Miniprotein binders against 7-carboxy-7-deazaguanine synthase (queE). Designs and how they scored, part 9

Target 1, 235 residues: 7-carboxy-7-deazaguanine synthase (queE), of Hyperthermus butylicus (a2bj90)
Amino acid sequence: MSRSARRKTSALNTVLRVVEVFASIQGEGPFTGTYSVFVRLAGCNLRCPFCDTRYAWSLEAGKPLGVEELVEEIARYEPSLVVITGGEPLLQRHPLNSLVEGLESLGLRVQLETNGILPAPARDEQLWRVYHVVSPKDVPVRVPGAKLHPSWVDYARATGRAWFKFLVANEQHVREVAEYVAKLGIPRSRVYIMPLTPEKLDMKELLELHSRIASLAVKWRLNFSPRLHLLVQLP

## First folded at step 5 (miniprotein)

Design a11 (from a5 with K20E L43F I46L K51D)
Fold by ESMFold2-Fast, scan of step 5:
Structure a11 (fold): chain B 235 residues (1-235), chain A 83 residues (1-83)
Amino acid sequence: as target 1 above (235 residues)
Amino acid sequence: SPEEILDKIWKLLDLLEKIEERLEKLGDPEAAERVEKLIEEVFKLLYEFFDTGDPKLLEKAEELLKEAERLLKEVEEKLKKES
């Protein structure tokens, strides 16, 4: 390619605002225990009071990285799973599709973590082909502005590539989740309940909370998501 | 409505806990078997509601509530006779 054409292509490359890239173990959801690289994108459309990653709320918290450079950085870790999270990664939807295309071209498995406020992928998007863990914040935790986009239910039914992960503190929350998913027609096999972990739990309290929520998952025949990284003290 | 069905399921679970508490004091194996059957039916209803959201489950929830209320009365009457 000529230098001029190469420069045009580079200038037109999509850029992502990235807060951090690091290797860890996926601690949550259907891929719990998987050696993963986490890509935290900047910006969020919610302000959850229980949020552990408030430093990612602003788009300005992210450094601009080109898709090609980010793909190369991720590939150096040789991960079993690439977890794209944030903030809310779908705020950067266009460059995110390009990132997913690059990662899939290397045979890398991709999981997106999203609050589900923005629409699910369309069939012509690269994002259609990857896994999605949707974490609704309207039920039971009632975050203002957090209504789940209905297209996520259709996407889950059509593809089998979306799961719904709910933060719960007690059995009443589990009842609210059960009502919510039944009304929306989300199969229980696609539903995870996960402990809502307050700041400043010691290890004993953290384990006791996990035990209580896991017991509720068994009782209600729902899937359980730990927060494994907290239990093993990883990022 | 889905809210009404879940409300009845919740009331059933509360009622079953109360029956189990009375039953522990009574030590009646026949009543224990009946409570175990009710628990199975209540959780079957819950799982069916979770999987289907079928409005017909409201009728089943109401039937189970009546059965549970009758069983509680029976267990409480037996406890009074024991005293």
Scores: ipSAE 0.000, ipTM 0.180, lowest interface PAE 15.9, mean pLDDT 81

Design a12 (from a5 with K20Y L43W K51E)
Fold by ESMFold2-Fast, scan of step 5:
Structure a12 (fold): chain B 235 residues (1-235), chain A 83 residues (1-83)
Amino acid sequence: as target 1 above (235 residues)
Amino acid sequence: SPEEILDKIWKLLDLLEKIYERLEKLGDPEAAERVEKLIEEVWKLIYEFFETGDPKLLEKAEELLKEAERLLKEVEEKLKKES
């Protein structure tokens, strides 16, 4: 084994591969409007056709950062919320638990965004204690290889710290989401529908899409998530 | 109708979420063991309903859920008296 390979293996417990760290407003989900720092981790176990962050798919897209260094960088922003996203953050589960421990020690509120393919946190993980927004890719537009791990439904019921967010373009998508969540036993209070935004949409079209999906949320008695950052032109 | 059945399922799931929230606040797994067993039976009935479509299973689930709420209230009151 080379020195480089040994160092990589040893560092897996304390080093994360990070694509970017930046301050913005959380534009989606239950914490919409919150001043947040975003930590985008490298690597993903899916290849979604509508993915906006394809640059984060490869683990090599991330620069190695020590957990302690990353905690200090995040703290300098003085955020109301730390959003850990990616790729799929749970691919780096072990050092991610260490990061969460460091952030919680500073009293920072943490939200993880995950596709839910990998298992939900166990009670002895630091990740058990933070908020999770799960974006299943089973429905309404099925992504090959996507399947929600059943432990996420149990985690949501046990903790009240998980929500399920679905991209929808029309009423048929909302119906499919409604059937999916009922069949899996996901409470409606934990479900958000969000506009599936095509690559090129002008501001008028973006507002009209938001209005249509919000109206469907009311009709189907589900929660609505905007994509606020797109409307206010933030990253 | 299918929409009425979905509404009934969602009401059961909303009640289950409230019970889980209350169980987590108790922090005493042994005191809540009987409630947890009833909830397991409720889930078996709901999943069996998804397999069979038999609305009587949802009625049984609702009855067990009411019993779980009753026991949970008794556990909460007992723990309050012991503190």
Scores: ipSAE 0.000, ipTM 0.226, lowest interface PAE 16.1, mean pLDDT 81

Design a13 (from a5 with D14E K20E L43M K44E I46F K51E)
Fold by ESMFold2-Fast, scan of step 5:
Structure a13 (fold): chain B 235 residues (1-235), chain A 83 residues (1-83)
Amino acid sequence: as target 1 above (235 residues)
Amino acid sequence: SPEEILDKIWKLLELLEKIEERLEKLGDPEAAERVEKLIEEVMELFYEFFETGDPKLLEKAEELLKEAERLLKEVEEKLKKES
């Protein structure tokens, strides 16, 4: 590679394709209830049939934003947590490391939402130091192209900064999740099951589904994640 | 430019995902699994390009897409003869 090409490629590490930036309450996972700024990055390497954010699948859905500009925008919200989601944010891994560096320099806590197909962070990455909620799509509703990278299990055990969150509709799904995590050696303490919410549920149906999945979490000794934002009607 | 090359690699990845989905819908899970492997290889090339800036990685990704397109054509032609 020429020095000129290397210089231009390094500059690209400072630009992200961003779909939206907004403040809300984290409704899912280990940080449920936290005042957060959500940064939705464009592009995804899967086409999940139950996906709520299909508008983010295309890289063209994102506007190019400089890392420094994005850090300043996020900081104006004064969040307790910055949630970086998408699509699949690790598709933009190198500029994402720069974003994380900027956010950490301001003392901001960062959480990534990822499908876990791409490798977990290496020790020399800024991403090594932040929290990750990994949503494998291997089970129980199997998605074509989905395969959890084995490095995520090692990362979770080494750092204590990764959790695994699974969408479940019934007890058979929970059984499949329990078998999956046991086979991979994922500690149950790092596992969340979350209701797979179909379109057109009314509030009573949504609450009943939450209750059923929470009861299964107790029975199977797994953690439960609500979809709190759906229950309180926030984005 | 490097930005144009990244855009092209991202577009190749999107096309591979569509091919995999099409093969799955056509009822050929073995062909879909093969394309899944090609997607993994393109993702590795995309990641490597972000690190190195080597434009030859785009050429490798384009070859992997052509392989997936050949697989799709073979499956579609086979099904056309069976109908």
Scores: ipSAE 0.000, ipTM 0.189, lowest interface PAE 13.6, mean pLDDT 81

Design cy10 (from cy9 with T42F E44Y L84F)
Fold by ESMFold2-Fast, scan of step 5:
Structure cy10 (fold): chain B 235 residues (1-235), chain A 90 residues (1-90)
Amino acid sequence: as target 1 above (235 residues)
Amino acid sequence: STREVSPDDPRVREAAEKALRRLEEETGRKYRLVEIRKAEVFTYNGREWYVIELVVEDEETGERYRVYVLVFYDPETGRMEVEFVEILPL
């Protein structure tokens, strides 16, 4: 049987809808500065007003790519890190686990970026073995429909493979984050605050915002994530 | 953990029906369920998330579409909630 003769339902197990694959530097989170290949998956379960990747919201924005083909494409870049992002990658959970299995078999380090609405990986998933940067959208940015699944806190404590990255614009936002993570029992060592960057900042404004949020991270004893790719003008 | 589930599973059928209603609310269109092509369930701490691929037909135009669906289900409370619905060309 050829792929064209197979039912399209099998695509849920062997095919990912991929918007783009490109090499860049990870600009955010605990692996900032790492040479990475970015795999942007299609589909998202939120509609964040500040979203820079609205083109990835629809599943139809992604082209179907076989897991094995995608693994080979990623491997050709010889990356230090594979960043799987989206939309929301966990919407394509089963073929994503297959992708992670293929990448891990090649010794590649994998980081998933997720909004954390869907549950954290279970121990029998390949996703259990990789790094996760969880970006909650319920606090402080209050996106409708956003609520962090509590299993992410348990996963972070059990594995040490999850961090929580919050978009902040001012000190009131940082205070709300501090209260939120304390209430949920998230260790400060696992928390990053990152500048919420408006669309039309020039380079001077971008640097001033980074400086201000970094100073707040020091004051509140939280980790700071830049948006380095914006500062160095990479995708 | 994730596993494949039969399209004939009663929970999958219930999830598909709720998703179809959600799609009708979002689009303002009436659809008929033609087929449940594939269903997967993710289970964590006794709670379930169903990822389902449907084929639906617009009752006015006769056009058919694929629909990707994510539905939450809590067996303890019986609560079922459509988290995500995306309509695609067939």
Scores: ipSAE 0.008, ipTM 0.444, lowest interface PAE 8.3, mean pLDDT 85

Design cy11 (from cy9 with T42I V51I L84Y)
Fold by ESMFold2-Fast, scan of step 5:
Structure cy11 (fold): chain B 235 residues (1-235), chain A 90 residues (1-90)
Amino acid sequence: as target 1 above (235 residues)
Amino acid sequence: STREVSPDDPRVREAAEKALRRLEEETGRKYRLVEIRKAEVITENGREWYIIELVVEDEETGERYRVYVLVFYDPETGRMEVEYVEILPL
């Protein structure tokens, strides 16, 4: 089958189940501090105990929106970055490729947030050309069913457009992450550790947790991701 | 909730066949179902979403592909909808 036929098939699936679209500051990962529009897609293949967005787990939580309508809505915000998140956005992969194509045609920068269970983009997908923050849930947090697809390491090496962001609560978690990325051949320069934030922390506790995990990032020579939106009280 | 489902489950096979029909309509090509490798169902408020990995063979070229499908099913209405189909090299 031709790659053109596969792209046409993807383009024909033009409806996404969308939970919310809102402007904020990207609080996490390599683009922390960027004025962004967040597009939260419905549906998730995991049920993480620490999940902050349980309302997006169900595909029913998403309103069906046409790709063209969604592109127009996003463009109205004039963002520096479009963050596509969820749930797991790769569950809606076909219409997502069409969305990415529409956003790129407007010169908009796109970042995808994914759990990395589904395969990384192939060269003939629109998704091949955008940024990906992969959040493995097999290590250190050990979510059942969460296995990082090995193609994400190959994609990161081939494109330089993927980073790996790990939730950590303590130094033992950071050690497990260091061992995991070494075993998989992921360069430390592409690895972020981020505080695993329990549901009820006051601002002092939140800042103390950030400080502790940041210090561990320095000690272990890894990048640090804050959860900046929590610190500045943005959505 | 989310659980793994047998590839032999009648609903999984029904969803796979519907997705394969959708793929054939969109591509204009005929595929043979070789294997259902994995199936998972997400159940929420009595509604079901099937996430299925297939192996198909193009009947004209003999080339094999992985196909990932998402199929919505509402047991109350009997409605089944293919939400997405992704075809990838094996």
Scores: ipSAE 0.051, ipTM 0.462, lowest interface PAE 4.2, mean pLDDT 85

Design cy9 (from cy0 with R38K R40E V49W E51V R68Y R70L T72F E84L E88L)
Fold by ESMFold2-Fast, scan of step 5:
Structure cy9 (fold): chain B 235 residues (1-235), chain A 90 residues (1-90)
Amino acid sequence: as target 1 above (235 residues)
Amino acid sequence: STREVSPDDPRVREAAEKALRRLEEETGRKYRLVEIRKAEVTTENGREWYVIELVVEDEETGERYRVYVLVFYDPETGRMEVELVEILPL
C-alpha cells in the first residue's frame, strides 16, 4: 500500500482502548496543581504490588474509542493539560501518536505517564514533542521484569521534555535513587521523589509521610512530588 | 477488593518469612519475627497482593524495627515477590 493510502487507512481505523476520561487536578510531578483531563488507557506490561489502578491492567478493561471522538471529548473540558496515563500507554503506541497529533492541532499541552520499559519516542513520532513523566520500576522497590529503556535518558537530554519520578518510603530508597540517576547521568533537576503511600494511612499519617519525604528531597537536592489528589480527596 | 487477613494466614506467614530472609541478606544481620501487626490482601483478576506490617528484632543488639512489606502473589505460577518498603526503628 502507498504511504498516502496507508496513512489514510491508519487514521480511519485508529482506535484506543480507554478505561476512563475525567477532569481533575494533576497531583504529581512537574505539573502539580494544573487543571487537567486524565485519559486512562487500558493494558499494562507490569504487575506492580503498589499499583493503585489495577482495574486498568487488562486491555479488555478499556472501551474502544476512535481517536477523533476522544479528541472531541477531551476538548470539551478545555483543560490546561491532558494527562495520558494507564496501565502503560505506550502499549497502544500507534493510535497514541494519532491522539497526540489531534490534541496538538488544538494547541493542547500533553503529558504522558509511562513506566519507561518501552523505548522513548523517536524524532519522527508525534510523542517526541510532548512531555513525559517516566516512573522507572528498577529502583528503589524493584518490580520483576522492569528495566528502564536507556533511550529515555538520551531523550531527556536531547529534548528537556522528560522527568523521572520515583516512589520512596525512606532515606535508604532516596540514596538508591541518587546512586541510580548518577550512574545513568540523569540531572537532579529532572528527578522527583514521591511518597510511597501504603493503604489505610489516615490524614495525619499521610501528611507526616509527605513531610518526611519532602525533607529528604531538600537534604538530597532532588525535586519533591506530593500526591496532592490524595491530600485534597480528588480522583 | 481489599480485606484484612489474619497474621496466622499461611500466605501471610510465608511472606513474613521471605521478608525476614531478604532483610537478613540486605543487612548481613540476623532478625527474629516478633509480631505481624497488620496484613491486608487485595485480589485483582485472580492475582493477590499484600501489605504486611512486621515487628522484627535484631538478635545481636535487641533493637526492634517496624517493617512494611509489599507482597505480590500469583496463584497461577506460585510466584511470590517480596518488597521491603519501609524499615523504621521502634
Scores: ipSAE 0.000, ipTM 0.121, lowest interface PAE 16.1, mean pLDDT 80

Design p0 (from fd2 with V9F I20A K73E)
Fold by ESMFold2-Fast, scan of step 5:
Formats: C-alpha cells, sequence, structure tokens
Structure p0 (fold): chain B 235 residues (1-235), chain A 82 residues (1-82)
C-alpha cells in the first residue's frame, strides 16, 4: 500500500466522537499546572450524580472527527500535555489508540482520564505507552455500575504510568479510600484525593474545602489533587 | 427535564446476559426511549434516556425482575437532569 492510500484509509476509517477541544491548564492530578489541550470524547457508561460534564454522556453529543484532523487541531495549540477525557474515552478504544499513535509521533505527552471500569491497556496497544489517571467510582460512595477493573492495578505496577484519583468530601471518605487502596495493593504514592466540589460554592468556600482535603491528605499520607482551574476560574 | 435509567448487569453465563440485554432494549424501545449500551466480558451497562419519572421507575423494576429471572447481578440508577 502506498503512503497516500494508507493515509486516506486511516482518515476514512478512524473517527472519534468529540465534544470539545480547548486549551487550559491541567488543574488536577500528577500534572497539575501543565499547559494542556483537553480533548473531551463523547459517551459514558456511568451516570454519576456528581458529574460536571453531563453534556458529554451521550455518544451523539460528539461530532465525528477524523484522527488525522484531530491530531492537526491539537498540534496547533503547541501543548505540553494532551489530556484525553470524556465521558469515558475507552468506549472509543480503537480510534483512541490511533489518536495516541499520532500524538506520540509528534513527541506530545498524553494523559488519559478514565473511570477504570473497562480494562487497562494491553501491551500491544498504543495506550500502553501513555499516562493514565484512573478515577474509580466504586469508592468512597459506589456509583451503580462502577467497579474498577482489576487489570488497572496490574498495569500500574507493570508500567508506573497509572495514578488513582478519588473524589472525597470528608475524613470518612478518606478512610474508605485508604482501606480500598490497601486492599487492592495500590501504593499510596500513586493515590490522589481531590475535593468533591458541590455546585454554587463561592471562592472562600472553595478554598476552605481545598484546605480541608489537603490537610486530610497530609494526615493520611496520600497525595492531594486540587481543582486548580476552579480556583483560577479557567475551564 | 431528562430522566436517565442506568442498568448494570453482571453474569457468569453470557447467554443469560445476552437474553436480559435484548429484553431490556426491547422494553425501552417499546416505551419510545433512547438506548445506549456497552458490553465488556461478563458485564453490560445499559443507559436509557428520555423517560418520564413513572416510566423510569417501571423500567427499573423490570430490570430487577429480568435479573432475578436470568440469575444476574443488577444495579440500577435513576438520575434526573434538570
Amino acid sequence: as target 1 above (235 residues)
Amino acid sequence: SKIYVLIFFEADDPEELKKALEEAIKLAKELGAKVEYTIEGNRVWIVIEGLSEEVAEKIAEEAKKLAEEYGLEVEVLIEKLE
């Protein structure tokens, strides 16, 4: 197959349902503060009551976009990090692997945000090579349908490329997270607790919540993730 | 407002899981609802959208009955988007 024919076939057959693409600062997790482009994919297999991005739940919320077009759009932002989020990005696993291949060919660092209920990447997937922030929804309060796939713990141990981020509102939640990660054998160094932010907090309340959860992270010897974009009023 | 019903089934027998999934989809479509689903191994997630509150409760109850009939584990969530 010629290069031209291969490019045409790839563009024709590899499509993602994309809700939005925008530049911001990564406000959460191990890469907090990084200039990033966010790619929000459509579709989700959960219906979390605390979900901030309910507009992305349906696959039909996404516009079909070819992988090559998306790679070019992302590259125009000249980002230090590409954050692929959703919905649940692993619902579009096949074209997502193609996207990651294209982004890595440009030397771009890629981070995937996932609920972790679908399996972790296999060694022969392009997704094996990128960073993953897994947000389990089975603790501290179980969301129906949310059970972490055990392969994520194996993937984290094998690669050092996965972290686990938990939404917490109080110390009881942190206790439940600590018990959960100990039971699964997840190292504390790979665990982040992050404030579960209710709607309509003013800036003082938001900062006070961040302070409380950060203090609990110190007490329980876990990492703390802010929601920095909320504090600095970025998307 | 939009109402969603999420139905999660888990089964050891793939044939029973498939039958329950097909009956849940059929029920939702007969009620004029939009359905999306995901299958992974012995697990299935079904999301039904565009329901009234009464219809959502009925679908939730039917999902529980299907789980009992086919020997499946079931979790159901009804969520209202205002």
Scores: ipSAE 0.384, ipTM 0.759, lowest interface PAE 2.6, mean pLDDT 87

Design p18 (from p0 with L81W)
Fold by ESMFold2-Fast, scan of step 5:
Structure p18 (fold): chain B 235 residues (1-235), chain A 82 residues (1-82)
Amino acid sequence: as target 1 above (235 residues)
Amino acid sequence: SKIYVLIFFEADDPEELKKALEEAIKLAKELGAKVEYTIEGNRVWIVIEGLSEEVAEKIAEEAKKLAEEYGLEVEVLIEKWE
């Protein structure tokens, strides 16, 4: 088999189920404020009661797109950051590694959003080299089925390319997060707390919640993540 | 509205986990439900959708019985999505 035939076969067999691709500003986590393209992959192995993207839960919610086609679509936006999110992107791990390879070959910076229940990348995966924002659902309010895979803590320490982002509503939640990360040995410098936003908050309530959680981040010496896109009314 | 049942199993013995998974999938399909699942090591997540509340509660109860019979840890969530 020639090299050209091998490349063609690999490309044709590498398909992702994609819910949406759109440009916006990263509103959350360590890259808040960055001009980004969001790639929402279909499928999730959790059913979080507070989930904002329930339309992405089923793998069938995604349209099949070839990795090459998706890379070209993303590149047309000329983003400073490619945010791969979902559902749970690691459910499509094999084609996701191929997508990351294609994006990195173009010099694009990649960030993965994951619930962290599937293992962290191995050293021989393309995913090893990109940024990861892990959103554990084990604390402060446990979601059934949500146990952070311990390899994520090891990955964060080994690479410096993972952060842990927790949804919090009040000070008791922040205390539980602080205890959780201390027990697992996650450095506080790698921890973000973010407002858990109930449905149908008005803008004043949303800002007041952000202010309260930000103040708690200062008090507990943790990083704060806004939901900036909600405050400025972007997707 | 749609109803989902999430069943999480964790086991020390992967053979017992596999048997419980197969029985849960069979039950869901016999009840006309759509099922998706993810396996990772000694853990499995099963998502069942397209259910009535009554059927969802029955599946949740049967999942807990399977866990007891096969010596598995179990977590179950029933969630409604409009």
Scores: ipSAE 0.517, ipTM 0.814, lowest interface PAE 2.0, mean pLDDT 88

Design p2 (from p0 with I59L A63I)
Fold by ESMFold2-Fast, scan of step 5:
Structure p2 (fold): chain B 235 residues (1-235), chain A 82 residues (1-82)
Amino acid sequence: as target 1 above (235 residues)
Amino acid sequence: SKIYVLIFFEADDPEELKKALEEAIKLAKELGAKVEYTIEGNRVWIVIEGLSEEVAEKLAEEIKKLAEEYGLEVEVLIEKLE
């Protein structure tokens, strides 16, 4: 076969390691409340102590699925938003770009959830054209190896398609976030603070935590992200 | 096992980084550990699983020595997660 024919044949067999695909409501960030399909990719380059999806950490936790098959599965849900999350989805960057191309061909809106330690998309990537919610793990509580790649700030300024979402437990955390985003030149309009929720909160405690963090968002002039799925008991 | 050894390397020379990565992987695999890693330019993240706490601590010390030998910036963390 010619080189061109070999490249086309190879692309047809692009494979992603997928942990789960399910419909829910986006509970976090700028698209809170949107009917979404979640695609959780396997693999992560961090081991955050507060991680609620530890089952996705290993690449072996994922079932191999072809991009075409996955696009068809997602499309059957007729979602308003496709949320690609994980672990860290950018660990599977090459087949992820192919997935995004397939989803865009169907007119589907795509949002990526990322820890931001790998570089932001380049202009020639399919990923350049979709939305990104970046969750830095170097503030307010640093996870080793979790320094935000500076290209994410440039990407956010160039495209208007990235937001930064920070887990906070108290006002000291909010102060540290405010200092961090000011130092990096991240506009406050693109910053969300979100409650850091311990696993065993009852509903009253969960609501009280949301109220406290929301009040701090108002005080510090930052956007607030709930964890709506926890409040309404959805996955 | 729920013991993880998290390693981060950063180097000015990508070739020295690759040699240090290859030696770190070899050390971990000789101990029977499962290894996952990511390379991006002059940075590497390595996750090691399947070791006892005592063996993980010894590996962490060997990795720090390796990084010092190659002149790399290094962060090593052992996490015991439920």
Scores: ipSAE 0.039, ipTM 0.485, lowest interface PAE 5.8, mean pLDDT 83

